# Ledger of designs, part 12: miniprotein binders against a7ua95r516to809

Target 1, 294 residues: a7ua95r516to809
Amino acid sequence: ASLSLLSISDLVPDLQFIFFWMSNAIEILYFIQQKSPAYMQTIELMDDKAGSKESLLSATISANEEAMTILEEVIMYTFQQCVYYITKTLYVVLPGLLDCNPFGTEPSSEQCRRAAGVCVCAVCVMPEAVRRVVSVFQTTSDLLQQYQVHSEIQSQMFAYLFFFTNVSLFNQLIDKGPARGWFQRSRVLQIQASVKILLDWAKGAGHNHLAQKFFAKFCSTVTILASPPQQLSQMSWKALCAEHPSLKPVQLHRILTQYQLMAELGPLPIWQPSSEDEAYIYRTVDLLESFENH
Short names: E, the ipSAE of ESMFold2; O, the ipSAE of OpenDDE; V2, 0.75 times the mean of E and O plus 0.25 times the DockQ between their complexes.

## First folded at step 28 (miniprotein)

Design b2 (at its last look DockQ between E and O 0.90; V2 from the best seeds 0.74)
Fold by ESMFold2, look of step 28:
Structure b2 (fold): chain B 294 residues (1-294), chain A 101 residues (1-101)
Amino acid sequence: as target 1 above (294 residues)
Amino acid sequence: SPELKEIAEELRELAREFAEFLREAFELAEKLGDPELFREFLKLLAKFIRLVLEFLRLKAELKEKGDPELLKEAEKILKRAKELIEEAREILEKAREELEK
């Protein structure tokens, strides 16, 4: 299958198989870890049969470590395989989030939320592009729950998926935003609304803290771009850095430059970087984020 | 392919059986005062889990390449896994008999 045709639904059978083994390996590893002290103590309390007790203890420690090592390897491999398949799907569907219009029926969207609650409204007005991203997260959540994967592993999975989502959206916006018109105010407001739907999903799924942590850079970017010119123009560079600590100086500078152009606030820079930051605002190697920072 | 799916299902059943055997091996080792029984079972479990890891890697490779030799390797993995389960079953049977005495 092509990347443009790879959907999360097509991957479910493979993911079910991988989650089965991940969950079973975790359960077995936990069992061994909980029982290890007991059977080591049993050996220590045995009669010392001509000094063979130390050999038995050493052999038992070795067998225990061997079993735990291979189980940990299975857990790590299955986790990496899940992340690989899921993020390939996310990579294909995430750019559509930046082009979609969640305001297709604007009054019904707000009225639906007030009358039926946020989750029902999100489903009723969810654009296809947002639905595809939510479907990846929801399917992942359903599978993790179905196979009773340990909650810490579930949290790590979503931490990585949200990290990946943030990097993908941020890099696309910064790199391709000018050519795609994504810095125009009407587009930014559409992007902001689409991201709100994702954040609402994360909150309803019990991952609000992870989403707040790992979407911070992209959310800060959208927040700045969506700000009214009168509010943003009154803020100093230092104040903006303090309000948006997730953004590097080169990133903040690029965002503010694009904001000034699209808001038609004249040719002279409004925001003056501090002396300390001035050395960093043109470091293009720091502009885009790495997918390996996790 | 249907052959790979059958192998995968058989491995899942063997895994369920191994998990039950692991719990029993621990209980028997405690009751008999024989920690060597549990140690030997851990060694069989490690061998089985290595086969599972081999199968997981092989399945991923088959998805990308479709090499028929990889399917033959999957069949060998299943055969070895079945041999390990029989070894584990025999060890537990002997331990159960010893406990009855």
Scores: ipSAE 0.709, ipTM 0.901, lowest interface PAE 0.9, mean pLDDT 83
Fold by OpenDDE base, look of step 28:
Structure b2 (fold): chain B 294 residues (1-294), chain A 101 residues (1-101)
Amino acid sequence: as target 1 above (294 residues)
Amino acid sequence: SPELKEIAEELRELAREFAEFLREAFELAEKLGDPELFREFLKLLAKFIRLVLEFLRLKAELKEKGDPELLKEAEKILKRAKELIEEAREILEKAREELEK
């Protein structure tokens, strides 16, 4: 089945089942963790009939550890499966975010048009490409809430999803951006507006800190590219490094080099890397972000 | 498949029943001062959750491969899960009877 046809809506039934077991396993785990100490104490307070107490305690500890271990395995497995399915969906929809024009009168989704009134909800006014991305996150949020998944697990889920999204968007922009014209100022402004909508959603969903943290690299890239030539040409390499600490020297150098080409700027000595960074700007292996570092 | 969906739903119902039994078992164990009851339920829980994990893996594999033999394995898991629930029920019934004495 072509990956291209997988919508988040198609995965909802599978995700619901996985989230059910995730939530249930977490609930049972916490229940055991809360009750087990009291039972251990009860055993400890029992009369020691000829070493039977120690054996009973050991057996109960062993049974508890076994139960907790298998519950943790379920939690980890279900978490992994959720991430797997959701990231597959993101992989499909994220490229559209770079190509969309949020300033265009894109027709409202057909679904909202069938209702006699133009739905002016925040989601309905989003460009289709942005809405698709937001829909993945919103569906994830809704499912996590529906099954009352522990807040820590929710945070970990969104942290990973934002990380994945940032890596994906950053890598695509760096790798394909020049060829696709995404480094053109007009296109960059579109991308910036689209990302802002996504970040605003994340803020509204209570994930502002995570979004700011994990999107920092992509946002820094877009901010640099969106800067007017007159402004950016006045910034030194050192100043840009300080303002955009999420970017590696090789990444910043690549961005500036491509910016210079697109803006038809001559060589700018002010953008010359420091002697300290000069060795790092040629590390092409560090140019793209890895999905493994999370 | 419709069959897999049905198995999944039945397992969810069994999970709900087991959760109720687990809660009751803890309460009864506390009232009776019987730590063995608690241990027994922890063992049953571990067995049940292992079956669940196995089912989750099978479901994922079945989605990818579409192997009908995996459906048969899912049915076996469901059968075993039902047996564990009945065992848990019987243990609780005995514990209730002991509390009433």
Scores: ipSAE 0.672, ipTM 0.882, lowest interface PAE 0.7, mean pLDDT 89
ESMFold2 (binder alone), look of step 28: mean pLDDT 83; pTM 0.801

## First folded at step 29 (miniprotein)

Design c1 (at its last look DockQ between E and O 0.89; V2 from the best seeds 0.00; counts 0 for: SAP 71.59 > 70)
Fold by OpenDDE base, look of step 29:
Structure c1 (fold): chain B 294 residues (1-294), chain A 101 residues (1-101)
Amino acid sequence: as target 1 above (294 residues)
Amino acid sequence: SPELKEIAEELRELAREFLEFLREAFELAEKLGDPELFREFLKLLAKFIRLVLEFLRLKAELKEKGDPELLKEAEKILKRAKELIEEAREILEKAREELEK
């Protein structure tokens, strides 16, 4: 199936199976962790018949370690598989977020499947492109809750998904933005509004801190690009670095250079990188974010 | 494939049964003061979860490659899982009988 046709709904049956095993493996792991010490103590309290007790204890420890190890492997594998499938879906829908006009009156014809009637929930009133992205996250959240996956694992999953989303959106904006006109202020404001809807959803879902942390680079980029020329032209390189610490010098320099071109500004001496940063602005390898650095 | 979905569902049911057995085994082991029972179930659990992991990997591979030979492997996994459940059942039955003495 072409990646373009992959919806999160198509993956739900596969994800349900994976989440089932993830949840059960975690439950079993926790159960063993709670019960194993009592059994070890029971063995330790047994009469020391020469060599039998030590052998039994060693064998029980070994069996426990083996069971724990394989359970952890299942948890890790299922986690990776979930992330793999969900990120594939995100990869397909995320570009639409950058092209979305949230200010347009596109009637959301999609009725919320959860309501018997016209749903006016926050998701249903979203622009279609934003709703598709949110739907991936919401489906993930719903599945995690359905299978009662441990909260720590849920947090780790959303951390990775937000990381992936940020990297994807940031890289697309930096690489394709100039050619697509996404650096135009009007388009940037649309992007900013769309991202705000996503962040508002994350806040409502209880992931506000994670969203703020992992979307920092993309949000910083959008904030800079959304800034009026009159305001941004008054900010020095050093001030911008301080205000946007998530951006590498090479990234900030690229953003400012493209902003300058878009806004038809002459060279601004105040945006000149410091002598300390000058060596780093030429590190083009660091311009785009890596998906491997998580 | 429909066959793979069926195997997956059967494995889920076996897993539920195994979990019930595991809980009971722990309770019985505690009542009997028998650490060997506990060890035996840990070993069975490890074997069962290995089969689950193998199946998960196989299912993922089958989705990507579509190799029909992988379905035969899935059937073998299910067979082995059923055998482990029966072994667990037999062990539990013996433990129950011992508690009644």
Scores: ipSAE 0.650, ipTM 0.867, lowest interface PAE 0.7, mean pLDDT 89
Fold by ESMFold2, look of step 29:
Structure c1 (fold): chain B 294 residues (1-294), chain A 101 residues (1-101)
Amino acid sequence: as target 1 above (294 residues)
Amino acid sequence: SPELKEIAEELRELAREFLEFLREAFELAEKLGDPELFREFLKLLAKFIRLVLEFLRLKAELKEKGDPELLKEAEKILKRAKELIEEAREILEKAREELEK
């Protein structure tokens, strides 16, 4: 369908409609939560001549719970729909981060070149592949602010988007990296630089802690692959596991194997897994991450 | 698509009106000391929000499947939403009259 090929700009009208209802449902839910206790207490203090007080209270509690339940369902559904549309666009643009060269990028806009003889526009100095990803995040941030969505919901949205980004990049690197040449040191350094730009966006947008948490697996992978041979060859399996706790044994073992191939090194004795981990380094079911995890 | 967009815009307008009614209804319930007015409006709110959820699910289904028959269901949802707004208006008018006594 046309949805799988759309940019984030094409989805803005649909996202505006969904954010409108998300924000309204949140506002209404908050309003009810503020008002309900007073009315429940009013009923509790009424004279109960015929026993109608208990029936009135029960009916009021039921109506309150029904309203809050349906509002919560709308909030959850609209959140899921936003995530669905936004991650569809992310899925299309994220692979480009692994192929781009951020070191050779020049300003693309003649206006940026003309303004001062130095580019003052972040978009103009950013690689196209990175710019496409940043555009998705920035458009999402702008919409959340435009509709005044509660900060807790904004945090949950970016937590999932960063989780999705990490899983997508990690899986592609591990699965397709050998065939695509992505484990070559010069390419790993380019990937590291491209992801740094994305992390800088997250920090500037106020999401640094979320990015640090959810990009950990991919960043650990790139950090290992970018390490100089002299430094990395001095690190034991135990030390690498401790430094990179986000990586499962099978993942760490696969990364080190690719590093040995890229650096033209033979097996290193200090990279041999501990006896406790030996059984786990061959669990290929654990190699790739699931998009359904948190 | 153009028909669905118009229905969605009308539903947005009804929602804005409903929010105004919500605020007034709770003020009137407080001034009258009337917990039954509060409860009546909560029931009406739940009905309206259920229609909104139905519309959201229907809009997503139309976008995924492109079934034109679902537009008739969307028009039905809008008609019911308009009926609920009129009911809300009538409840508020009765409460305003009661307060003026």
Scores: ipSAE 0.717, ipTM 0.902, lowest interface PAE 0.8, mean pLDDT 82
ESMFold2 (binder alone), look of step 29: mean pLDDT 82; pTM 0.794

Design c2 (at its last look DockQ between E and O 0.87; V2 from the best seeds 0.74)
Fold by OpenDDE base, look of step 29:
Structure c2 (fold): chain B 294 residues (1-294), chain A 101 residues (1-101)
Amino acid sequence: as target 1 above (294 residues)
Amino acid sequence: SPELKEIAEELRELAREFAEFLREAFELAEKLGDPELFREFLLLLAKFIRLVLEFLRLKAELKEKGDPELLKEAEKILKRAKELIEEAREILEKAREELEK
């Protein structure tokens, strides 16, 4: 099936099934963890009938470990499956965020239009491309809440999804940005506005800290590119490194080089990397972010 | 497939039943002072959850490959799961009878 037609809505039934088992496995695991110690103590307090107590205790410990191990495997597997399906959907919708013009009059979503009234909710007023991305996160949040998944697992899920989103957007911007014109100031401002809408949603959803942490690299890139030439040309390499610590030297160097070309600025000595960073600015292997480092 | 969806729904119902049985088994084991009952249910739980994991993997594979033979495997898993639930039920019934004595 062409990835291009994959909607989060199409995955909801599959995700519901996965989240069901995730939640149940967590609940059962927690139940066993609470009950097993008391049970083991009960066995320990039993009269020792010819060594049967130690044997029973050992056998019960073994059974407990077996049950807990397989429950953990289910939790891990279901987590991975959720991430897999959700990230596939994100992969499809994220490029649209970079091409989005949030300042344009795009029509409200068809789904909100079908409601008899003009919905003025924050989601309904979002540009379509932003709304599609937000819809993936919102659906994920709704499912996690519906199945009452443990808060730690929810946090891990969103951490990964934000990480994935940041890597995807960053890599696309760095790799394709010059060719697509995304480094043009007007386009950058559109991207900045679109990302702000997403970040505002994340804040409203209670994920502000995670969003700020995991979107730092992409946000830094957009912030630099959105900076007026007069302002940016006055900032030294060291100052930029200090202000944008999420960017590797090679990444910052690439961004500044492309900015210079786009803005038709001559060579700026003030942007020259330090002697310490000079060896690293040519490490092109470190230019794009990896999905594996999470 | 509709068949796979039905199997998935049946497995959910079996899981609910098993969860209830597990809770009851713990309570009965405490009342009877029979730690073996608890052990037996932990072992049954492990077997059941293994089948669930197998089914989850199978379902994912079916979605990707669309192999109809995998549906037969799903049916086998469901059959085994039903057998485990019945075994659990029988153990609980025996434990209840013992408590009433």
Scores: ipSAE 0.686, ipTM 0.883, lowest interface PAE 0.7, mean pLDDT 89
Fold by ESMFold2, look of step 29:
Structure c2 (fold): chain B 294 residues (1-294), chain A 101 residues (1-101)
Amino acid sequence: as target 1 above (294 residues)
Amino acid sequence: SPELKEIAEELRELAREFAEFLREAFELAEKLGDPELFREFLLLLAKFIRLVLEFLRLKAELKEKGDPELLKEAEKILKRAKELIEEAREILEKAREELEK
């Protein structure tokens, strides 16, 4: 019952209330920021006939600081509350991306077979697992637009949501991938296709720059794992590090180790870490990403 | 609860009035050459926004814990917010009268 309350649809009324106050606090803060300097200058230019100009200026500065401080607190609190609710929902739906098949097979094979026989693509739709993640992002985008939240705050919100998504997917893939079979090449290709759908949504929504920036680690991982063995086996450790700078040495080493196991390749001399990196490939503290880094 | 939803709607309406009053207070202060007017309204606004923050925290706590005593606190917040809006309204009425002189 409590897990069903993590649906983004169930949270919309609460998010609407929070976005209302966030947007209003931002607008009031902006108004004060734009008007206060001119008002302070007006006081400064006053004729000091009663000898009270300095006291009035000091009191006005204090009142201005108090108002701006509390508005900033409301903005920060409402932003944190939105992130809290939305990421709780994302946490529930993101694992499904690693298990879904965007190409369709056994569960809907009869319906897909009939449609494919007549060459109509009416059956080829976004997988449910991807749709659930997109629904969270789309609902968030719609609410931000509905309440006319400042574009910079909208960008910060999606920057964090994409960061959270990247950390969640990467950590699950690295940590649970061996046991769940997610490093099998056919599975990696399915994951790659699912992530492409998500990236296409981000591009269409005007967030391509943020998605490219914050999904880099997970996308690099999937790109390496999806590479054909004859192509990847020709790339040295140094070349892979240069091509995938978002990956730490311990992370790249783990990815290549899993690749070797799934492709049934023995150790490759060209994948030997540089002497500098060799000290770092066993730092297990650096293997998983922290949700607190940004 | 329905009661909390009604309180939230009233606070939203008071916020709309406060925003309108803020714009007017700035304009009247300029026209009257009365810098105290804008300063006084900033202080009232700060008090009102602090009540809004308190309400936001309370609403989140009610959603998590469901304690009916927290609804009584929400009603007190609304009462205090209404008192602040009346004070702001009186200040603006006085300023409007001064401008007409």
Scores: ipSAE 0.699, ipTM 0.889, lowest interface PAE 0.9, mean pLDDT 83
ESMFold2 (binder alone), look of step 29: mean pLDDT 82; pTM 0.789

## First folded at step 30 (miniprotein)

Design d1 (at its last look DockQ between E and O 0.89; V2 from the best seeds 0.75)
Fold by ESMFold2, look of step 30:
Structure d1 (fold): chain B 294 residues (1-294), chain A 101 residues (1-101)
Amino acid sequence: as target 1 above (294 residues)
Amino acid sequence: SPELKEIAEELRELAREFAEFLREAFELAEKLGDPELFREFLKLLAKFLRLVLEFLRLKAELKEKGDPELLKEAEKILKRAKELIEEAREILEKAREELEK
C-alpha cells in the first residue's frame, strides 16, 4: 500500500499540470518569435508624421522582451520541477536494481494475465525492480508525447534522468557494495543483466545515444567487475584507463581493489598505477559523483 | 487537494483562451493597422505569465509544506488571472467593433 504512495503514478496529475504549462509556454514562445519580427518591421515602415515611431518601436521591443523573458522562465522552472519530481521517484526505486536477480525471477500472476487481444507475457520476463525503473522512464516518455513537448526538451529531460540514474547507481555500488556483497562476480553479472534491460528500453525509446553517454561510468564499472580474472590480470593500468576513460583514477583504483579482494588474487596489488596517476588514486573527494554535475 | 485541482484546471482554461486571444490580437492589429494592439496584448500576456509562475511556485510549496494558507493565496492568483482575461476580452471586443466600421 505504502509503495503505491511512492510510485510515479501518484505524481502523474502534478506532472500533467507542469507539462501542460511547459508545452504551452513553448508554443507561445515560438508564436511570438515567428510574429514579432514582422510586426516590428511594419512599425518601422510606418509613416511617422508626428515623430512617435521610435517611441512605439522601443515600447514594442520592450514588451516583446518582457514576454519572452517570462516565457523562458516558465519553461525553465517547469522543466526543473519535472526533473525534481521524477528523480525523487527514481531515488526510491533505483537501489532495487542492485539487489535483484533477473535470471531466476518468476512472473507474477497479475503480470501474466492477458489483456483483451494482447499477450503481456513479454512483460513478465522483466524483474519487478527493473520494471519499477522502466515504469518511471516510460511514464515520463508517455507524458512528453501526450503534451507534444519539443523533441530537444525531451532529450534534455532524459539526459538529466540518465545522469541521475548513473550517479545514484555508481555511488550506491561504490559506497555500499562491500557490505551488500555486490562486488561478487555472480552479483555483478546479475546487475549487468538488469542494467542491460534498462539500456534496451532506452534504445527502443529513441534515447540510445543519451544512455550510452550518461551510463558510461556505471557500465564501465560493471564491465570491469564482470571480467574473467585471467583477462583482467593481463591488462595494464594504462590499458584499463584507455578502455574506461569515464573512470577517474581513484574510482578505477577502488574498483580494482575490490575486484582483487573478491577474486582472491592475493594481497599484492596486480595493477600498478602510472606515475602520473599515483597522485590521484587516494583523492577520496573524487570517489563519489555529485548529483549536481552533468 | 480538490480545491487546488479546481484552481489549476481553471488556470489551464484561461491559458488556452489567452493563447487564442493572442493570435486574434495579432490578426486584428494587422487588419486595423494598429501596432499598439499587439503590444498591449504582449503586456497582458507577461502579467498573466507572471501569475502562472507565481502559482507554479505556490503549488510546489503547498505540496512540500501542506500549508492551507497557501491555498488562499492560490485563489487570489486565480482571481487576478480572471481579471486579466476579462481585460483582454474587452480590448478584443473593441478592436472587433473598430474593424466592422
Scores: ipSAE 0.690, ipTM 0.889, lowest interface PAE 0.9, mean pLDDT 83
Fold by OpenDDE base, look of step 30:
Structure d1 (fold): chain B 294 residues (1-294), chain A 101 residues (1-101)
Amino acid sequence: as target 1 above (294 residues)
Amino acid sequence: SPELKEIAEELRELAREFAEFLREAFELAEKLGDPELFREFLKLLAKFLRLVLEFLRLKAELKEKGDPELLKEAEKILKRAKELIEEAREILEKAREELEK
């Protein structure tokens, strides 16, 4: 009940606080990293007054290491907290993406309506379900920029968020897709269009490579499901494996089996797994993606 | 709570002050050739950051549990942080005086 009410906007104050400390810790860390070597060298060049130099150097190294360790802990903790809050929000909004009809005439976002007229920005023309997902990513991006978080940390953040999104969407599609009718061609095309909007946003935000990498599995699944039966039935198992290397054999087999059922296709010998893959198609433990592999 | 928000804001202000003090301490340490000053500030930084980390965890916990006793702990953290900032200020003041001699 409480999770359903959680919007990214409600988390902004908390995220702002966390991002402040993340950014500050990174800045201090960088500052110390730049200054410490010169400082250590200065100590090394000092006159050795009766062994005091070595003790001072050791004490300074120890103090530096302690400070650096705590800074890293702050950065790591704040990163984890950000991911935690943002992924909670994504968890709530991502299911809507699979049910979204992007071809419907949905009115512009209420937020943009309250501002000066009809906003024609890319976000305002998005379907509501897609907009909600994009809003989470955009808010994250805006906050990262606002606090001038180091680019490496930004990349890591988006990598994880895209990873999480891909796993969530893929698992939902594989697990619930047949029952929800998401394997129907018309529904698949809707999903494909919705994902394209998200990918286009990611491209516009400068995260194209990360998005392509981390959404590969979900995109491959959607691409297969969106393929016309006439085309897909001409593709061999080997060809499909080669074209969709992000899919495990068990995953591809599951997708093709469900596609066959949905399209009312008879047995297709051409989709029969190779002898090499035959053992792997029954590994159901590998069917769904894990959140732990990041 | 409004009180927690206030504490959080005060800690942010203290962090800004500390960052300024840290920069100045490094500059003074270089000018004075006093590596001990730098070491002292690194130690103070470590103590301050521990308080910050404690506060971050406390704030997260308070959001989840809503325990009013955690607010008291937050106030204690703020008090300790203020004390550390004053200590840092005093050290810097002494270092400035030494540079003027």
Scores: ipSAE 0.728, ipTM 0.901, lowest interface PAE 0.6, mean pLDDT 90
ESMFold2 (binder alone), look of step 30: mean pLDDT 83; pTM 0.805

